VH-VL binders against Uncharacterized protein 5. Designs and how they scored, part 1

All scores and structures are predictions.

Target 1, 153 residues: Uncharacterized protein 5, of Haliotis asinina (Donkey's ear abalone) (Ass's ear abalone) (p86728)
Amino acid sequence: SNLQCKIAGGGELIPIRTPEYRAWVPLGEVGLNVSDSKVLIFAARSCFGAHILLQNNAEDFKNAVYEIVIGGMKNTRSGIRQCVGCKFDEWVKDKALNCRFFNYFWISWCGDEVWVGHGYRPPHNRILRYKYENQPVINAASVRSESDTYWAL
Below, numbering starts at 1 at the first letter of every chain, in headers, positions and changes, except where a header shows other numbers; Kabat numbers aren't used for antibody chains.
ipSAE, averaged over its two directions, is called F for ESMFold2-Fast, E for ESMFold2 and O for OpenDDE. V2 adds 0.75 times the mean of E and O to 0.25 times the DockQ between the complexes of E and O.
[cut] marks letters that were taken out.
The coordinates of atoms that the task and the answers printed are left out; those that the model quotes come from them. Centres of patches stay.

## First folded at step 1 (VH-VL)

Design e3
Fold by ESMFold2, look of step 5:
Structure e3 (fold): chain C 153 residues (1-153), chain A 120 residues (1-120), chain B 108 residues (1-108)
Amino acid sequence: as target 1 above (153 residues)
Amino acid sequence: QIQLVQSGAEVKKPGASVKVSCKASGYTFTSYGISWVRQAPGQGLEWMGWISAYNGNTNYAQKLQGRVTMTTDTSTSTAYMELRSLRSDDTAVYYCAREGYSSGWYEDYWGQGTLVTVSS
Amino acid sequence: QAVLTQPPSVSVSPGQTASITCSGDALPKQYAYWYQQKPGQSPVLVMYEDSERPSGIPERFSASNSGNTATLTISGTQAMDEADYYCQSADSSGTYVVFGGGTKLTVL
């Protein structure tokens, strides 16, 4: 399908480092506003476990959230789930991350699904889709990781 | 080596408050959460809540809402748990534990425990 | 509030395989974790994320989570394994942590 929705950011790339086993870093606190956007494109350099949470607002970790895990389960799976840290609702086998190099990813909540893909040209290389019942109101996103991770957002 | 060292035993009267400290070493304190778990004599483990040392976010057990406060001091790598309006059934060993994943999913390293006795 | 139910005790002979169960409605959606507590000591994590073993835990420890039941298995049980064992998980939202009531493993 056609991915004609606003991409978050568009200014200077924002570098973020998340050491392993850390709390969520709200992207709004580092200057990335997703409230008027439906697509997030980013790069990550990590051994495994890069996590992105789509939220109604930055303080919402309980209701109607979507967590996207890139290279979960020690870099063997990527997935989407509707609660923080629960089992995936949708997943694929995926060795998405690299300890030595940045790889690119995108997430879309444009339309009636959450999509996840590799690369920086959505909707190309889509690897996951999850159909939601109602259009989510996503105004915030947060990141964390299972291993030491460098992000460019 | 990762260590969590807690403050010493305390004896309190009903209605008082207690504040237990938990000093962390051997890892980056702000990269992990701290969970608090208590164990009454002869009983099982009861989760009390969690605090992120990164941003101070907390999540308290429903049973303890309004009676418990968890804080951190990043300059000393120390977490604190304060329990107010103590009752005799709050007598327990209180543990701090490091949260693997910083989300409260599991406790990978535990403090030695602090006995709090509430008696008239 | 979520509930995790464990048997109060399990007895096993040395060298035998011990099995400790933990039942709860959130387990199909939430990971299970296991802790060992010896008398007078703090708990020690022995299994996490259903079936993962922390560094330093002997290979004779294994675990699974299927349906509404998580199971800790100790093969070749030794006298040093005598302890209380607690399962831990979360409520269906993943917000609140819950422990099982504990199982006393006796090695006769």
Scores: ipSAE 0.071, ipTM 0.687, lowest interface PAE 5.9, mean pLDDT 87
Fold by OpenDDE, look of step 2:
Structure e3 (fold): chain C 153 residues (1-153), chain A 120 residues (1-120), chain B 108 residues (1-108)
Amino acid sequence: as target 1 above (153 residues)
Amino acid sequence: QIQLVQSGAEVKKPGASVKVSCKASGYTFTSYGISWVRQAPGQGLEWMGWISAYNGNTNYAQKLQGRVTMTTDTSTSTAYMELRSLRSDDTAVYYCAREGYSSGWYEDYWGQGTLVTVSS
Amino acid sequence: QAVLTQPPSVSVSPGQTASITCSGDALPKQYAYWYQQKPGQSPVLVMYEDSERPSGIPERFSASNSGNTATLTISGTQAMDEADYYCQSADSSGTYVVFGGGTKLTVL
């Protein structure tokens, strides 16, 4: 059950800044460990392109489990994909981000599905749902952005 | 106002090495990568690889593995591409380009190109 | 190894619509990008992520994708549009960037 999953963070929002570049910033660098967690709640202030990578190995960015893109395509689309930079496996029209204000989001990878939603209250306001072919082991996460982005995780 | 200015033309012998520079301006250098693309005379574009100006990570085309080295100097906002063991078929115009980033990877600003001629 | 295939040449009369195709097995999973190159000049990005237009690129430029084929469309083609056009994408894994062979667009 998603509601029974351990939340990564949530008690304290750790500020992170990503420049408008492809470089990943591992969440482990800020002390956020997603191991044994199944829910991630975060806020982002961004004009477009907030990316979250779910990894089974913190050092492996190529064989990532999933990449979640919030406000892609110039803040017109949000989606989930299995390969970095590739087309979305699931996506929705979504103006999720704001250049001036933090918006909240949640990711849940409990069970055999990954869910993404608006706000900070899973499973409410879910915008994406993707069923795993094989349940992945997620041990790390990283973020990047297409524009200067401030995170709080 | 974004510009990439490359070093001048080079003439090299087979077996030699060439190092082309690319000075970037008009943007935050470390917030992007630099891609290198070459074009043999009358031929198409060939991707050589890219380097992150942020962390120095590189990714080279398979056919150039072992012969190419890309570097950056953040203090001068300059990228370098060294190609070793030059052959005649390395004769080409070499372009640096800013690796733009959205959902995928592309080159949104290009240098003027550097002609490298390899001949005996 | 990823390959992108373009027609060597396309010809149109001024005012007509030009279509340049790019085919590749990875295109169902990878975005296509398009570059314009005029003689003696550096390439210029004209389309990204299949159908997005950079600032400064005329609206007559558009792009689409279907299956393993990306298409660059130039409506109301003008003489200044005469150039080589290259599509670009990545291999299936997204590890390596690949360019198409290029298409010479001639405006008659």
Scores: ipSAE 0.735, ipTM 0.900, lowest interface PAE 0.8, mean pLDDT 92

## First folded at step 21 (VH-VL)

Design aa5
Fold by OpenDDE, look of step 21:
Formats: sequence, structure tokens, C-alpha cells
Structure aa5 (fold): chain C 153 residues (1-153), chain A 122 residues (1-122), chain B 108 residues (1-108)
Amino acid sequence: as target 1 above (153 residues)
Amino acid sequence: QIQLVQSGAEVKKPGASVKVSCKASGYTFTSYGISWVRQAPGQGLEWMGWISAYNGNTNYAQKLQGRVTMTTDTSTSTAYMELRSLRSDDTAVYYCARDLFDFWTGYHFDYWGQGTLVTVSS
Amino acid sequence: QAVLTQPPSVSVSPGQTASITCSGDALPKQYAYWYQQKPGQSPVLVMYEDSERPSGIPERFSASNSGNTATLTISGTQAMDEADYYCQVWDTDSDHVVFGGGTKLTVL
């Protein structure tokens, strides 16, 4: 159960702003460590394109484990993929983001599955799932966005 | 409307250098990159590299490393491509193109310059 | 570095459907873009993998992917469609852009 995994975020709010897509902000740099967690809870105020990168190496953005895109394609889709520019392994039609208000999300990588859901209560409101063959080691996470986005983690 | 206007044709000797310009208009220059693509006579398209007009970062094709330099002038919305140590097989039409990063699909080129013919001959 | 392979030429009669293929090991993971180039002109972006067309591109142009092959399809081919067509990917591993060798489409 995702509820049995240690959660990063969802406690004290750490504000992050990502004004442009190409600028990754490592969560470790703002004091949020995900290395001993399997669940990430966060809020985002964004018009479209909130991206979360799950990394094995904090310095490696090319060979990331997974990229989660919430509200992509002008806030019409959400998906999971293994690299930027790669085809999505899983995606759904989804209007997940709001320009004016913070919406909550959660990502879990417990066991052999990655899950993404709406809200701050895993495992509820799941919207995406991807099963991987080998359990990856995730030691870091980063965020960026296609639009000016405010994060709370 | 979006336009990329390149400098005129060049004729060079082997060993010389050429610098082609590409003036952009109709969009925010610093919000995109510029890629350079060349095409030898009767041949296909060859990507040379790109430069970000935002931060000046460059990425060159491996085969051109050391011989090519891409730059931008944000005050004039102009990109430049310099190719040094020219040889006959560098004879080609050189294109600049707006480097568009699609957040889902990756890098591609949605607007192109008219091309600049560079002829290298002894 | 990724390699994209295209047939050197394809011929169709007016009104018929033209199919131009692009094959490569990167295509199951990477999206392919398509460009049209007429003689003496610059390339024009006509399609990318998500079957979206830039403004001004006719609906008779479509793109699809199966396995390691991307296909540009032109239904109801017209004389004006005669051109060279190139596929292109962004290789995320090398961080290089790669073009196919190009296909000359002849409308008979």
C-alpha cells in the first residue's frame, strides 16, 4: 500500500517558483529530500505544464527515472515518461491544473509501480499508473514548468 | 509574421572561414533557440547544432566540434553561424531555423530561413 | 547516434494515397517530425507524431507510427505535393537532432 511508504512533502510548505520550462529546480536545493521516501505530495498553482522529475542521480537530468507531466498540452493531458521528449509510457486526458488556485497532487513509487493522483491523500483519486520491470532507486526529484508555476511542497 | 532572413551567398577558398547571419522577426527572439541545418547539393538535411537565444547555450553536431561557432545578438535578434577550416565538402545551402521545443515531442523546427549558399572551391 | 532510414523515392498517381516511411530504432521512444521541401525552397514542417498539423498544412497529410517505423500519409495526392520529404527525431541520448535521408515523392 502506498500509505505504508514514507511521504516527502505534505508537511511544512516549501515555496518554489518555476517561471520557465527549461529551468529545473532540484527539490534538494530547497531542503526537500526524497531519498528515503516513496511518496511525494505537493501543491501547484499553474496554468499548464507542471513537470516533476524523479532521479537516481540529482545531477543527472538526462537519464532520469521518470518524468511526470501534469496538465500538459495546455492543461489537457497528464502523463508519465522516462525522459524529456520521449513518448509517454502512460497518459490520460486531464485538466488537473488551475491558474488561480493551488491543486494538490501525489506521486508514489512504492513497490514496482509508479502512481500519480489528484489531491493530497494517496492512494485516492489515482489518474496514472506505470509498472516497471525493475524497481528503480530514486534519490532526488526536480520540478519545472511550461508556465509560471508556484509550488508548495 | 514570423520570418528568418539570412545573409547572401558566399564563395570561399579551402581553409577560409564563413560567417552566416540569420535575422529573426515576428516573435520574441530570446524565447527560442536557433538551429542550423545544411544541405549539400543533391543531398539531404544535416543538423549542425543549435544555440539558445535565451542563455547562449550551444550544442554542436559532433562532426563539427571545433570548427563551428554559433552566436546570437539579442539587440538585433540575429543569430550567427561561423564555420572555419572550410573544405570542399562544406559546400552546401545553410539554413537557420527556429528551434522549437515541444514539451511533449521534443525539438523541431517550425520556421526556416531562406538558406545561404556557401561554395568552397579552389 | 540514431539513424533514420527512408526510401529514396515514392511515386503515386494524382488522387491516390502516398505513404512515406521512416525507420529507426529510436522511433519506438522518440517522436518523428516531417518536413516537406520543394525544389529551390526551404523545408516546411508538415507533421509531427501526434498527428498534428501546423497551420496551413492540408488535412490530407497525416502521420502514424508502428513499431520502429513512422509513416507520413498523403491522401488524395496532388501535383503540388511533389517534393522531398524528411523525417526527423531528437535523440535524447546524444542530444542531437537526426534527419532521415529524405524521400522524393513524384506525382505521375
Scores: ipSAE 0.036, ipTM 0.709, lowest interface PAE 3.6, mean pLDDT 90
Fold by ESMFold2, look of step 23:
Structure aa5 (fold): chain C 153 residues (1-153), chain A 122 residues (1-122), chain B 108 residues (1-108)
Amino acid sequence: as target 1 above (153 residues)
Amino acid sequence: QIQLVQSGAEVKKPGASVKVSCKASGYTFTSYGISWVRQAPGQGLEWMGWISAYNGNTNYAQKLQGRVTMTTDTSTSTAYMELRSLRSDDTAVYYCARDLFDFWTGYHFDYWGQGTLVTVSS
Amino acid sequence: QAVLTQPPSVSVSPGQTASITCSGDALPKQYAYWYQQKPGQSPVLVMYEDSERPSGIPERFSASNSGNTATLTISGTQAMDEADYYCQVWDTDSDHVVFGGGTKLTVL
């Protein structure tokens, strides 16, 4: 179908709160569908540890996923890994989050790489990039957090 | 400077419960977790579970789910582990350890208590 | 739940290099941690995050994690290194901590 890289959403931002728990919140269940999309733009207000999982399907939390951690290690690092909880394939020092204010971020799986950046204008302010040989098709996304987090997606 | 001091040895009958205390000092208690690890005589280490002193969240080993409760009292910097419905194969030394759990690095234990022997016999 | 397999014992002469292996399917994806336990004592963390050494642990201790095997290496082994050694990972499939069965290091 269309070869253009599509941004998920296209309407009013969806507010979500994730307490500091291990449970994932599937974005499809709150009305954000990432099927046929290649870019996700969002905002988060959090002290640390905002986690985004890109999934082949909404029920897969183990295989065919990418996990992006923004402000991990108590808001000192951000990274990309291809399974939940495994070692990071790429990471940078990054004090990305703020307890008092929302900051914007974007994630792209357009093309043959995964990119992560600050702000709401991809590809500006890219902080991470990584290429995987056998990239899964991404049809779902979920979020969770290490600290009490407010999201706008 | 960092210390974890545990309560003394216990002798229990099968079916009873035991509650072991672990008093922490020398660090900010609410910034870390506590894991409990036991060691049966002549055996290896077995993780029992973890509690966050930050928010009270717990994660228990599946084989102990329903029999174990871990709590903290932040006003005294003390963690507690209660094991119920004791069996003879629960005889072990029970350790508390400061847990540096992070979703980045996983669980790991940098300071350990001295251990508490719990003996379960008829 | 993951399993970590260690040899039950390793013997070395003083001054020689000891290698203690830890094998398991979780190791390619997880950080390995190592603990030393001397007779009658609590465990002590001796290596963390695969290959990092805590303050106060001698430089003769090193570690690696490659493929399905993590290895603790003690060069110039001394009598005071005689202890049980345990590897440990976070098994993210079960969200549990897993220890290896332990290796008794004997320094003769």
Scores: ipSAE 0.669, ipTM 0.873, lowest interface PAE 1.4, mean pLDDT 91

## First folded at step 22 (VH-VL)

Design bb1
Fold by OpenDDE, look of step 23:
Structure bb1 (fold): chain C 153 residues (1-153), chain A 122 residues (1-122), chain B 108 residues (1-108)
Amino acid sequence: as target 1 above (153 residues)
Amino acid sequence: QIQLVQSGAEVKKPGASVKVSCKASGYTFTSYGISWVRQAPGQGLEWMGWISAYNGNTNYAQKLQGRVTMTTDTSTSTAYMELRSLRSDDTAVYYCARDLFDFWTGYHFDYWGQGTLVTVSS
Amino acid sequence: QAVLTQPPSVSVSPGQTASITCSGDALPKQYASWYQQKPGQSPVLVMYEDSERPSGIPERFSASNSGNTATLTISGTQAMDEADYYCQVWDTDSDHVVFGGGTKLTVL
């Protein structure tokens, strides 16, 4: 259960803005450490393309453990993949983002599964799941966006 | 409406350099990248590298590292590709292409220039 | 660096279905795109994301992938479809774009 995993985010609001370019913003650089957590709760105000990168190495953006894309394909899809730019392992039709308002999301990597859901209450409103072959080690997370996006962590 | 117009044919000697231009129109230049692809006579397509028109970041094919330089001029919406130390096997048609990077699917090239023939001969 | 292998040539009679394959170890992980190039012309994107068709490309063009093989399929092949066809991927390991060797499609 996600309730047994430590949660990063959902406490003090850490505002992050990612402009309309591909640069990753490491969450650690803005004061959010996920190394001892297995759940990330965040809010995003975005028109489309909110990306969350789960990393083993904070400096490695190519060999990510997982990339979660929320509101991809112009806010029509959300998905999970194991490699930036690679095929999505799982995806769903999803209009998850809002240009005007913050929507909440959660990502969990407890146990042998990664889950993504809408809202701030894991494990409710789950939209994506991927089962690991082996339990990954996630030490860092980063965000980027395809549109001007405000994050709240 | 979207167009990439390249500079004219070039004839060069071995050891010389060539700089090919690619003027983009019909879209926001700085929102995309430009890839360069060449094709030797009777041969297939060879990717040379890409440049971001947004931040100027480049990625060159390993084979061409040290010999190729890609640049952009945002004021004129023009991309440039310079190839140095030319050899006979550099004889090819050189294409610029709009690098449509989709965060979902990666790189593919949806619009291409008309090509520039570069002939290297002694 | 990833390698994409295509048959050098494929022949088809008008109205029949042409299939052009592209094989490579990167294909299970990377989406494939396809380009058509007619003699003396620039390449034209005909398929991307394994199976998406750009605007203006006839519906007789389709693409699929299975395992390490991507396939471009042209149903009801017409004379105008005679061209060279190239598959392409972005190899995330090398961070390079890779083209297949190309396939010459002849419409008999």
Scores: ipSAE 0.397, ipTM 0.819, lowest interface PAE 1.4, mean pLDDT 92
Fold by ESMFold2, look of step 23:
Structure bb1 (fold): chain C 153 residues (1-153), chain A 122 residues (1-122), chain B 108 residues (1-108)
Amino acid sequence: as target 1 above (153 residues)
Amino acid sequence: QIQLVQSGAEVKKPGASVKVSCKASGYTFTSYGISWVRQAPGQGLEWMGWISAYNGNTNYAQKLQGRVTMTTDTSTSTAYMELRSLRSDDTAVYYCARDLFDFWTGYHFDYWGQGTLVTVSS
Amino acid sequence: QAVLTQPPSVSVSPGQTASITCSGDALPKQYASWYQQKPGQSPVLVMYEDSERPSGIPERFSASNSGNTATLTISGTQAMDEADYYCQVWDTDSDHVVFGGGTKLTVL
């Protein structure tokens, strides 16, 4: 189907490596701003635990945030939660990551829900959705990982 | 069987340091973290910090920052906790515990060492 | 940093149901775990992930986490259940582990 909302980043993908440490890497610091976008498409090569944080601004890790975890619980679950490290509001069994190969994913906050899916053609292959009560203003995103992860954003 | 065996009791003077060892067996040491938890006489449990046996990353309780160092020796499957500048209120039983941390669920501790009494007195 | 508040003591008769509460602002957003500690012994994990029971823990142990309160429930309480019980969470604000103050369960 047609893309309805602006996708962050444009055409050329930005390579990022996140070590196994807990520090977030703000995407704005590597040249990817999401402030006028509603969709993020990316690829990751990782054994497990790819984390994406959607934020009102890059300094906020507590308020008006959504954390998406792809391949959590050692690559057995993916989910959406509305604070860093809290219980998941929505999750599914999902073995989405691969240690040897890049796989594609997408996240959309276009419309009245946060959606997450596999592949590079949203809204196809949606695996998660979460209805928010008040439409968030998302101006930043950050990534981190539980295992050594290569990102293409 | 999974076991965590700690070093023996210590008696120390204020200002000294103590280093407690925790030898793990019965599981893949590098797949888990080790937390250190202490318990003063008649008191509850106090988390001191955590170390990953995989990569050596640490997270220390704020009140102990600057006084505690946690290390591992993967060749012997042993974790260590060193507490410096000891005070009388550091008197406690010190436990190591296998730390099941996951970013999904947070922390819990499924196997504990027998505890090491550290007494700090003048 | 989050605080977990437990009653200092709970008394029950053998065979009755014991209920130990743990209150704190972290509980709506975090999984709770529970530990049993008998006098002179190391703690033992008895519940985790709010309501999961480790292998080897009797079925009479159960737990829940709703609102700001986690509850450990022991049905058919036995004399061997007499111990101190601690709740525990990960406080994501401080990135620290927090234990409750402990509850002494007495079986009379």
Scores: ipSAE 0.523, ipTM 0.815, lowest interface PAE 1.9, mean pLDDT 91

